VHH binders against Regulator of G protein signaling rgs-3 (rgs-3). Designs and how they scored, part 27

Target 1, 363 residues: Regulator of G protein signaling rgs-3 (rgs-3), of Caenorhabditis elegans (q18312)
Amino acid sequence: MWRSYKAETPELADETQEVDLNLHDSSESDHEGRQSRSASITSSTSAPASNDVTLQVPITNSSATSPTPSTGSMYFIAGMFDGKEKVNREQPPMPTTDGVEYPRAASWAAGNCANVLNDDKGKQLFRVFLFQSLAEENLAFLEAMEKLKKMKISDEKVAYAKEILETYQGSINLSSSSMKSLRNAVASETLDMEEFAPAIKEVRRLLENDQFPRFRRSELYLEYLEELLPRSYAEKWAQSFEGLLGNHVGRHHFRIFLRSIHAEENLRFWEAVVEFRSSRHKANAMNNLGKVILSTYLAEGTTNEVFLPFGVRQVIERRIQDNQIDITLFDEAIKHVEQVLRNDPYVRFLQSSQYIDLLSKLK

## First folded at step 6 (VHH)

Design y41 (framework vhh_5c3l_4)
Fold by ESMFold2-Fast, scan of step 6:
Structure y41 (fold): chain B 363 residues (1-363), chain A 128 residues (1-128)
Amino acid sequence: as target 1 above (363 residues)
Amino acid sequence: QVQLQESGGGLVQPGGSLRLSCAASGFTFSDYAMSWVRQAPGKGLEVVSDISGSGGSTEYADSVKGRFTISRDNAKNTLYLQMNSLKPEDTAVYYCAKGETTYEFDSSGWYLSWFDYRGPGTQVTVSS
């Protein structure tokens, strides 16, 4: 991921995006966030202390929930009652696998969304995902802004800026301040791109923090990767437990197997700890993920409870209580969980129909 | 067998600069990602910066972005950290850390083995 896909981090992980992630400390974002609806993206137990809902990665139940029937039926009903309006949405074409090797496609899930957005086929696959998620307007807006930026200053550029405002002001959900800045920018004779920055930043934040994490876990992305997966890669999983866990497609099939024996919580915990460690450069995000992992996987009597040796959980609880959260927080727990997964489930997976059937269809 | 040795720490005034070095031996240096990790008095470990085996990809903690630059010289088996515009909050022991090789170009396995080997550290003190 690192070798072939250079300069990913500098493009989309800049400081302008990071200031939007203040929900990481799960403290208080209510006096501004609630009125702007940021805290309502997913479930919260009580505002403002529990508004860390953008960081749902530790709860990886791996089931793609179908949109509620009320959302789909609402669009259908709106189309029926408004005879003057027709919803005519055509799905973007799927990108082909021609010329794409597995490592290239696997890189689209790395870090932030820069890799997927900078690859023509990756961006197209992400567009298909966004269309299915009723969020394609966010990517379309960013593409329109990039086209506007490249245009020569002219009457045509001013007309295009007005077209962007008319097209997107009703379809993208911007804060009042970002929308006002966007209107002021369009009304300006100079079309100063700095005036568009708040809207661009807010849409990029939504793609990065909400839609891209869902894309990485989507059936769409997994199916595309599996089509590219060489049989030789999957055969290596029989010789290397680390190779299995380090492969996105391998983890998916191992997870399905684990679910069949009611043991998937161990792999979900493993994945949550990897996400925790990947957040190491964002202290508030890492601290919030650590607390969510404790409550989700290590609290007694929960559906997702991971059973650790006596004392291991207590050390983690004390470190969190004492605000001593760092990248090492789950080291002993993950060591134990890897041992549990390696000893019995891994050996059984290699003998399972799940693995054997996968090998049979790969080339 | 794996050995990591840091150098270049010292006392510097706020706004000053320092360059840290880490000499690595006992493994094929270019095959592994490397990190700079620090620990301030009374605080936990903070991963300051990461660099891929080829040197083509780098990441930085939010606290040091725009001020620190990580680099490596694979011919000399040496990792570097250029620290500019130093602040009192940068006062810490700085450690060189060996990462792991990723599997199938997926970073997931890499993060689990991140701190297998660290050097003894070098003290950086930023004070007037």
Scores: ipSAE 0.530, ipTM 0.821, lowest interface PAE 2.0, mean pLDDT 76

Design y42 (framework vhh_5c3l_4)
Fold by ESMFold2-Fast, scan of step 6:
Structure y42 (fold): chain B 363 residues (1-363), chain A 128 residues (1-128)
Amino acid sequence: as target 1 above (363 residues)
Amino acid sequence: QVQLQESGGGLVQPGGSLRLSCAASGFTFSDYAMSWVRQAPGKGLEVVSDISGSGGSTEYADSVKGRFTISRDNAKNTLYLQMNSLKPEDTAVYYCAKGETTYEFDSSGWYLSYFDYRGPGTQVTVSS
């Protein structure tokens, strides 16, 4: 688990071992969360929407999905007016950067929310984000379930289960079947943890699909990462275009620069293709992403249109029409976009006040 | 220069088994994630399975989970694919592929996003 943190100049074998350790850290409940994510990926086949897609790289579009609070959390506060006892909603403290190196914090943006939830400081930062988004009840519920799971079967455990149901039944958005299973487990007092599994799985899916993607692109997370960013890392961006694009903070600053010169769509396309390639084991998810990428970035006259050499777009359109969607679908397009970004924009970014001012702030 | 050479393909009846091998040279084998990729007649490429450089983590396409097992022998620079309970829809040319090294993402360590090298392939035919 601790080996989930990347060194400044890791060996290829060490990076592979780090990925192995991240997968091995998966508990049975984490495996259930992973299955829920797989089901969520499958569900995206029916209605893929921007920001509903599972992202394994920095998010390609705005964090302006606020205000989208969880449906339950709003009513808990709003229902406590006048002569009723008022709920005191306390803001969680910001985690310190003490003892945290950049690769550790950067890992919190990886794939699904497992890395951020399995790190005490990462989980605390995510809690701060969720509080600001009126969705902290989802995390609190999962923490309560873990506490319940570790308790010895007793009258105290039964009382705690009843307290959890009373606390969260009105604040978390569960399906009728998940809620029925939860109520049945508590009412029977058998405390069969399998009866809690549907509720846990559904809440994890809400965090994974709704809150975690917004967290990754949030100013809160980016500011925390930037405080940890070594000057030496940012200096390497001047030596390597690949180093810039591989770095979460680097891409953020480059994206803002590109927006100022009306070329942001090229980087957003690049990020979307990386996500497309990461979906290679999920045929339906990859097929849906390919179609969304075509309609968003390659369709003529769209706001986000990426301009490709003659014939490249037509080949992609034909392959999608002929159901020839595979990992190579965007290879020629991405090669062109990388050249476009590397030539003028990259050189200008390195000369920009944005990059120079950032270097001046870093240690 | 990177070289990848597949072997072990052939004709097999439905429900049968085959073991594919890939001999690798020209790079430090244990430093790279490796994949098995297939192409069925009239279809695009399908990534069947991935394995980390150490062999400690593996991933599988939904179509082959529970039937196929990827493994590697780093001392012999060889990648394997054990294929059990073969179906007619597994008929394809199977390619050994080396993971890319162009980008080093800060999000989760070693990240395989595409392939920079692929072998010539070996034909697998599942038919009665």
Scores: ipSAE 0.588, ipTM 0.858, lowest interface PAE 1.4, mean pLDDT 77

Design y43 (framework vhh_5c3l_4)
Fold by ESMFold2-Fast, scan of step 6:
Structure y43 (fold): chain B 363 residues (1-363), chain A 128 residues (1-128)
Amino acid sequence: as target 1 above (363 residues)
Amino acid sequence: QVQLQESGGGLVQPGGSLRLSCAASGFTFSDYAMSWVRQAPGKGLEVVSDISGSGGSTEYADSVKGRFTISRDNAKNTLYLQMNSLKPEDTAVYYCAKGETTYEFDSSGTYESWFDYRGPGTQVTVSS
């Protein structure tokens, strides 16, 4: 066994962030008061998801208020700690690539959002993405909570907590119970941090289940990764199919190539199974993803249909019907899809303008 | 050639403790994430716990969180699972599993969850 580079697996998230990763639809992520600004942001994309989701837009309008004397006067002292986060609507600056090696930046997309949130430059890139998606208030709220937790001065801490409530109660849509707990926490003389936990958990779930999956596949993130990609890494894809599939930039260019030959569903299936396997510690999430993968890629006549031998598909269908879903569910299907991708599309990709042009511009 | 060999299984009473070990050879142990996976009679595989190559990151199944601790000794090429407060539901064959490696910290999901090798397993029975 030889490899020119070996990577350690990305650090895993805190236990509270393991929940609801990769839920297959918004029904579970949106239940329990999940109708936050992320739903409004989804409806404000260039292709709105649904008319029902667009009904969330009036909430944004009604929560938008001009700065008033009560805002400035009430929170004068607290303002010096965190400033007026919602007054500045300029795009946050892009993080530089200086001092960032490719494996570090690539780790930001692995697992859950803990890796990207725990890296200063990764968090800044995610902030730029969230700003473009009109969801930056979720990250700003978590950062404000971190500052609040570190404060030791009682009067200033209470003033800052009140400023946080005033700033975010109209911009972040929390469940009734989480909002009540947040208001009670701010009204507390002691400001017990555990009373903020429900709101923090709910906001982290929104970032994890809605924004982070979109960030991982965003042009913004992939362009940042490509800028860092060593030419030597991309050259090794000619000798390693696994190296190509394991690389975010490599998969992106391979996907574009596959789309040109009407075969991208095979790679999307492969990526969906990787996400399925990443949910292995969360039975409900794994179960839900397995069913979505079956309906999206293995159901006859769908636009994304992946063609498997009948026996392989039949075993998967039977296991799902019998509620026998585990990490091995798609093992045989992946072997078949990898063989299909490796034999013809991979060889053609290496000879394509997609790959050759990429190599020509890398350093 | 990759070799993984589990040991430390046995019969234990509910509430008891066991420590499993996995001796690894044939690859650079510190470069790979490692997992403990179990299979109870008549059930599918459950991934119990994962640990990064450096040992800096760990993750646990909800069923064992707070009771089990995964660790590794990279100098000895050995993976461990400390199992406390054992329950009858923990009865299973426990397998040591090697994670997949790539050139980068890259994947649309958790690439280390894709196992390319497992050991033969060690039986854990929790009963009175």
Scores: ipSAE 0.442, ipTM 0.758, lowest interface PAE 2.2, mean pLDDT 76

Design y44 (framework vhh_5c3l_4)
Fold by ESMFold2-Fast, scan of step 6:
Structure y44 (fold): chain B 363 residues (1-363), chain A 127 residues (1-127)
Amino acid sequence: as target 1 above (363 residues)
Amino acid sequence: QVQLQESGGGLVQPGGSLRLSCAASGFTFSDYAMSWVRQAPGKGLEVVSDISGSGGSTEYADSVKGRFTISRDNAKNTLYLQMNSLKPEDTAVYYCAKGETTYEFDSSGWYLSFDYRGPGTQVTVSS
């Protein structure tokens, strides 16, 4: 069950921690001196001259690299309106910011969608996003299933199960096997919840692998976070590179700055490795992401190439070739990239109009 | 110096249960996310579960969801993994791992990497 995911507002101690970095392999401690191939201003990207609507990190949590789930999501709602009676849609209300501190809202982007689904205001913001994306029926179905699960066996429970099937069979695009299992479950005298499990798992997977990654990158979520961001937090970025990179709003503004100096590939690589690590509980997704990261950022001569000291890239290539992909795959590469970003781009960002203008807008 | 020491491994029959413990020292335990990771023979590391510093947030690999429960006792500096309905595929060395919390605002889990792990405890599920 999707409600087996338990999350609460993180303690401040979870967000504020001292970092002591001890390098186990000091052979690459001076990465700057070994960047003989460091990109000058000719980092020709894969032609994002159109910088408006393209995703900076084309990552999926599926074993496939195709955005097939996004295409499928478009059709999940078509059944509700296509061949169903037309009614005026009412947008769900925006959650208020009252009682929400920034770390709570920022936690909704961490890990899988359990954090956002287990927070009443986070779930409401996600519902608004899904409504705007014409995918709100996926969340409504999971909520209906949770309500059904809590009901005692009764005529009312049977009636509710039939109502769920009638409501969602045309709105939720399920595989034939999941739909058959759902129909069999509703026809059952006992309403065995195990028969609903395939449908619940498939819908939850769609939210986790398609909708949630898009929510995390959405203007809706960014605007909600920026509304909550105290000026004092952004002021602290001048004293903490880690504070800047750890902040969703901060990374957005840093990315815009880096794009203006044609150096965004290092941050995009950093974000791709974070996504790789966030897929740690899904072996196939992590394996696919590792291969995509290698081909996108580390392959020699590509437009998105991130330059690493000799040996670091070769170790990654060998591990992928030998199918030795695990959470440690990019550890040495990310240490180098963090040093590159911290030394020059970070200092320049703090002096930029991008940062100064943001500070002037915050309260 | 950070130290992590696992215990509680052993041989168990399919369908059985084991409880692993990890004693932590050398850092402020409650400030860091912790994970259980395992390595089966000839395989890479698999992260089976993690828990936030406060214990308020937990996550599980799909392979163990509904069977394993991660918990912590911050007063005792101890991490636990309750393993139920064990399967032969759960046979592995189990490691206690400390999260590296470098970034402060997107949650302790957002930039999760591991800076330390214990020596491991062997779990063998066999008839």
Scores: ipSAE 0.542, ipTM 0.832, lowest interface PAE 1.9, mean pLDDT 77

Design y45 (from b1 with T99D T100L T101S H102E E103Y S105G; framework vhh_5c3l_4)
Fold by ESMFold2-Fast, scan of step 6:
Structure y45 (fold): chain B 363 residues (1-363), chain A 126 residues (1-126)
Amino acid sequence: as target 1 above (363 residues)
Amino acid sequence: QVQLQESGGGLVQPGGSLRLSCAASGFTFSDYAMSWVRQAPGKGLEVVSDISGSGGSTEYADSVKGRFTISRDNAKNTLYLQMNSLKPEDTAVYYCAKDLSEYFGSGWYLSWFDYRGPGTQVTVSS
């Protein structure tokens, strides 16, 4: 799939730049075997813009959809649903781009939502997105729980725990068991933090599995990234197809171009396979995504049909029928799609007004 | 030329432990995330664990969480998998895999062409 990205040539890497990250215990794979972890990321891994390649495939069975148009830092409040009169929603301020380099902002889309939540500006951008999605209370609850955890045991801590219950019990959708555990925890004089764990875990799962995937493909995030994008990064796309596909802003402009030549389904398929591979630690999710990808992009006669060499689709169909779904399921299909995109659309994109105009406005 | 060589497999009783090693050469080891991938007889590939280039970030499949620990020694270009509380269903060939550059965000791109050594057999039975 990816060839060596020239920006990562070892002789050009700045290995003195390190970022220590605190990781949230929100992933299904990290409740055991890892304690509180801090990760050191050297400049050899943080500098390349292609770290922002993650986009979610359109999911037809999504329970949550926002009717609110996104336009940079703006959203429309008028005409939106109201029903949370007890807890007033305030429009959060947009984070500035001051002091943010492109790789930092691009990292917010990489992996799970821990990266965005552990960055002060990333968390603020995510908060703006959540406000537009009528889900800001979920982040506010997690922030309140972190504040509670850091308080010393006192009458003040007990009062704050009661305030949290009063504020959030009607605004966050918790299971009956999580809510009961939360109420029992607040009633405890010692405020056993383990009793809060079910509620915290449930809210984190909502943010991780529903809200975060929508955030990283949002116009809000894309516009923030584009404002930070150096011209030099976009210029490198002319020398590296992998660099273009690996860049969140690059894929957006390439998608617009592909739509104009009626070839967008090839890129959407590529993005869906990336999401499929990212689900490799969640067997049921990966299996379900594999079936959705087959029916959406590879079934004969569909609107989104991606045309593959003779036999490639048939092998995928057989593997799915035989329940032989693993990370390699789409390897041959992706190899073909990348070849198709690289040979004609990529060359034409580099000569297009879409790319040339973008370069002209970047600094 | 990327070369990966696994070792440490063998026959072990249920409940036992094994430590797998992978010697890497032909690339700057610390620049790449690494994975352990297994294949049970007649089944597909399962990615059991990933580790970032720095070693600071790890992920595990639900099937092995709490039992397996991935680690690396960048000074020795070596990847490890500590396997505890082994079960018969852990029986598989275990492959060391070079992930695509850490630059793409660990876990998003796994190149079949770059990604595995010859493997080491782990058999869990009495």
Scores: ipSAE 0.421, ipTM 0.763, lowest interface PAE 2.6, mean pLDDT 75

Design y46 (from b1 with T99D T100L T101S H102E E103Y S105G W112Y; framework vhh_5c3l_4)
Fold by ESMFold2-Fast, scan of step 6:
Structure y46 (fold): chain B 363 residues (1-363), chain A 126 residues (1-126)
Amino acid sequence: as target 1 above (363 residues)
Amino acid sequence: QVQLQESGGGLVQPGGSLRLSCAASGFTFSDYAMSWVRQAPGKGLEVVSDISGSGGSTEYADSVKGRFTISRDNAKNTLYLQMNSLKPEDTAVYYCAKDLSEYFGSGWYLSYFDYRGPGTQVTVSS
């Protein structure tokens, strides 16, 4: 029944369609989950939902064994006043909305950053975000590597490789091993592209795990999406709770409404569980997210506390304590939270100035 | 009515191979991503592998990457899991399931359980 209802809502139907991507070397990452040079991603992987989840429970790399300050921490500290100071830069132009339909732009938040990087306008919007975040050199490096790869071995290719090393060796935060591999690759008489792979993977991982999650939840991206949102899509939210929750712009406005009635934690929890489920192929990430969700939303007396039926939280705590974390961990909790959101806040949202004013602005 | 039926399990020695099959009916198979999920004795569910509706995209759990291969035949409404270099740790009941990411929230997970098969036992032992 829910499946039939969902199919009657265009934005949910669009979000369940597969998106095929031609993933060049520039979209590969250190993330071990990557299986193919070409990826088809189901847009129902909840790119819009995962954006909002990331706002409340940021995905961070768990590398909790370093006895010394991480290279990333040292980079940001140094960059504030010493050595890695801001270079005088020009702002990149905003991409136009001309020729972009809402589902295309919504797909840029789906799954990993491959969708946004493989779209000319999506990549430009991401570049604007990275510029504002002082991280545009990471994207510039990947573009330089793609250009280098397309060159045939020549004196010009060798000169360009040396230029890349000179340009990025001080601005990109790479591990010592990736940096050594990069230097060896540049020093190579043949410019073996396999030696560039560690640096490329590390930079892609940084974009994927740090910058891309922040981009997905950024006001920059939300404003671009809202400009493209058809009024007819937003009108259908009045008939489909699933349509509202499945739409990135819809969830953003619903979240603002929920904040005004002190119920935002229910939606934030829902979004965090969606992100938890999306990490199912990464045991360490799923385990870490489960623990963070418990401490953030299910700890008694906190400002973010989600109130669950008697015994539900205790079962979750026991499973985490016994290291029995799997995809089902939050099933009973999410069922309750969906009922809470659908029963009263959803109906009130449809009658709110938040929703009515949005409809008035859309065409 | 949606039905999923697994087959191909059995007893195998470490380092051996098995090929699991899942026959699907009652829905447009090619429109849905599919998953293989397993449960070892006394442990929780592990999502082993996913495949898109077209078959163009696949993902694997770190524990099976490089050893298992998921595939599908949309003309036959059949999902497959080729398991190579089997380890004792691979001993579990294996289930096929409709894509867990197709729905948001509780309806998403309820559909997963409602549409998973009865399972097939895989035992890796010398």
Scores: ipSAE 0.424, ipTM 0.765, lowest interface PAE 2.7, mean pLDDT 75

Design y47 (from b1 with T99D T100L T101S H102E E103Y S105G W108T L110E; framework vhh_5c3l_4)
Fold by ESMFold2-Fast, scan of step 6:
Structure y47 (fold): chain B 363 residues (1-363), chain A 126 residues (1-126)
Amino acid sequence: as target 1 above (363 residues)
Amino acid sequence: QVQLQESGGGLVQPGGSLRLSCAASGFTFSDYAMSWVRQAPGKGLEVVSDISGSGGSTEYADSVKGRFTISRDNAKNTLYLQMNSLKPEDTAVYYCAKDLSEYFGSGTYESWFDYRGPGTQVTVSS
């Protein structure tokens, strides 16, 4: 059961979707197909040889920025910190919601960024986010590489490859080895896509590790999702705590409510543990996240302190000190936090103006 | 009642191969994702590999990617782990686990330990 909370990405774990997955008379679960998509794309993006994760660990709950909704966007702005000006360009057009059902849009936050990149509307929404984050060049590079791969005219293909190198060599932060491989591929004029693979993989990792975590927490994405949310989904949250926590829009409104009663840190801790468990195949990332979670939520006297039963925090501290970090590290802590959230805040949320007003707006 | 039973462990030399099996009963096997998890002496649990209920999707820990292959035979209710190019650091007890990641909304806080087998020992040494 506890694996159910971590393994399905939020929003894809809506109660209505789960009912279909758990029908005993079904010969195959539809959800198994969703896992296949995520795993395939994760394998393409993940480099097992890269044991070094010196990049900034994705922190979705950097609560040091502000507890209030008016400064909540600072979580998504933290990565745009250089103060650099880029060429002033017109924002890409917002994708319409026409023809998009909620589960499709919710899937864009699933796993790595491949689901959003493989959807025309999702990619356009992500492009808008990247434009606002001054990081659009990373997506533009990947799109240019896809166009290059599909080109059949050799002279034009060589010219386009040279144009890509000239356009992006100064704007995209690539390692020296990836850049050298890219230069060699263009210089040889054979245009072997295997020689472009290092640069493509590195840019995908930048999007996945730096930009995508911010995108899925952005107001841009949340507002798009809320516009698509059926009233019936939100009504089901009154009957299912797990349904509320599994829904991205539901968690957003619950978080706002929790902030008003000074209990937001419990949900932020829950979300951080879900992220930790989702990193189970990346030992360095999981270890780093475990240490960040301890220092952010469990260290005595910290701003976002989550209060645990006697001894639970001390066991976690000892395991981290002894380098005994595994997927079970936060099991007892998250069990307690879920009980705390379910017992009082959840019941009060359902009676709150935050929830009632949301239901009034939805169809 | 969920029952999982691992087999196929043993002693092998570095560079050798082993194939682990897990016999499952007490649930509709094809409806659930399955995992292989290992615990080396004095170490914590490591999730080695996952496979979807249909077998169409697989994931691997970075430490075993390219060397291990997870598969399943839904007609036999059996999960497999093909381990190639074994290293001394692969020495561990290997557990088969039913992955509850696909089951939401039940309202219980169950440990994955309640849905794992007793384990099979793999020792890689010369």
Scores: ipSAE 0.407, ipTM 0.757, lowest interface PAE 2.6, mean pLDDT 75

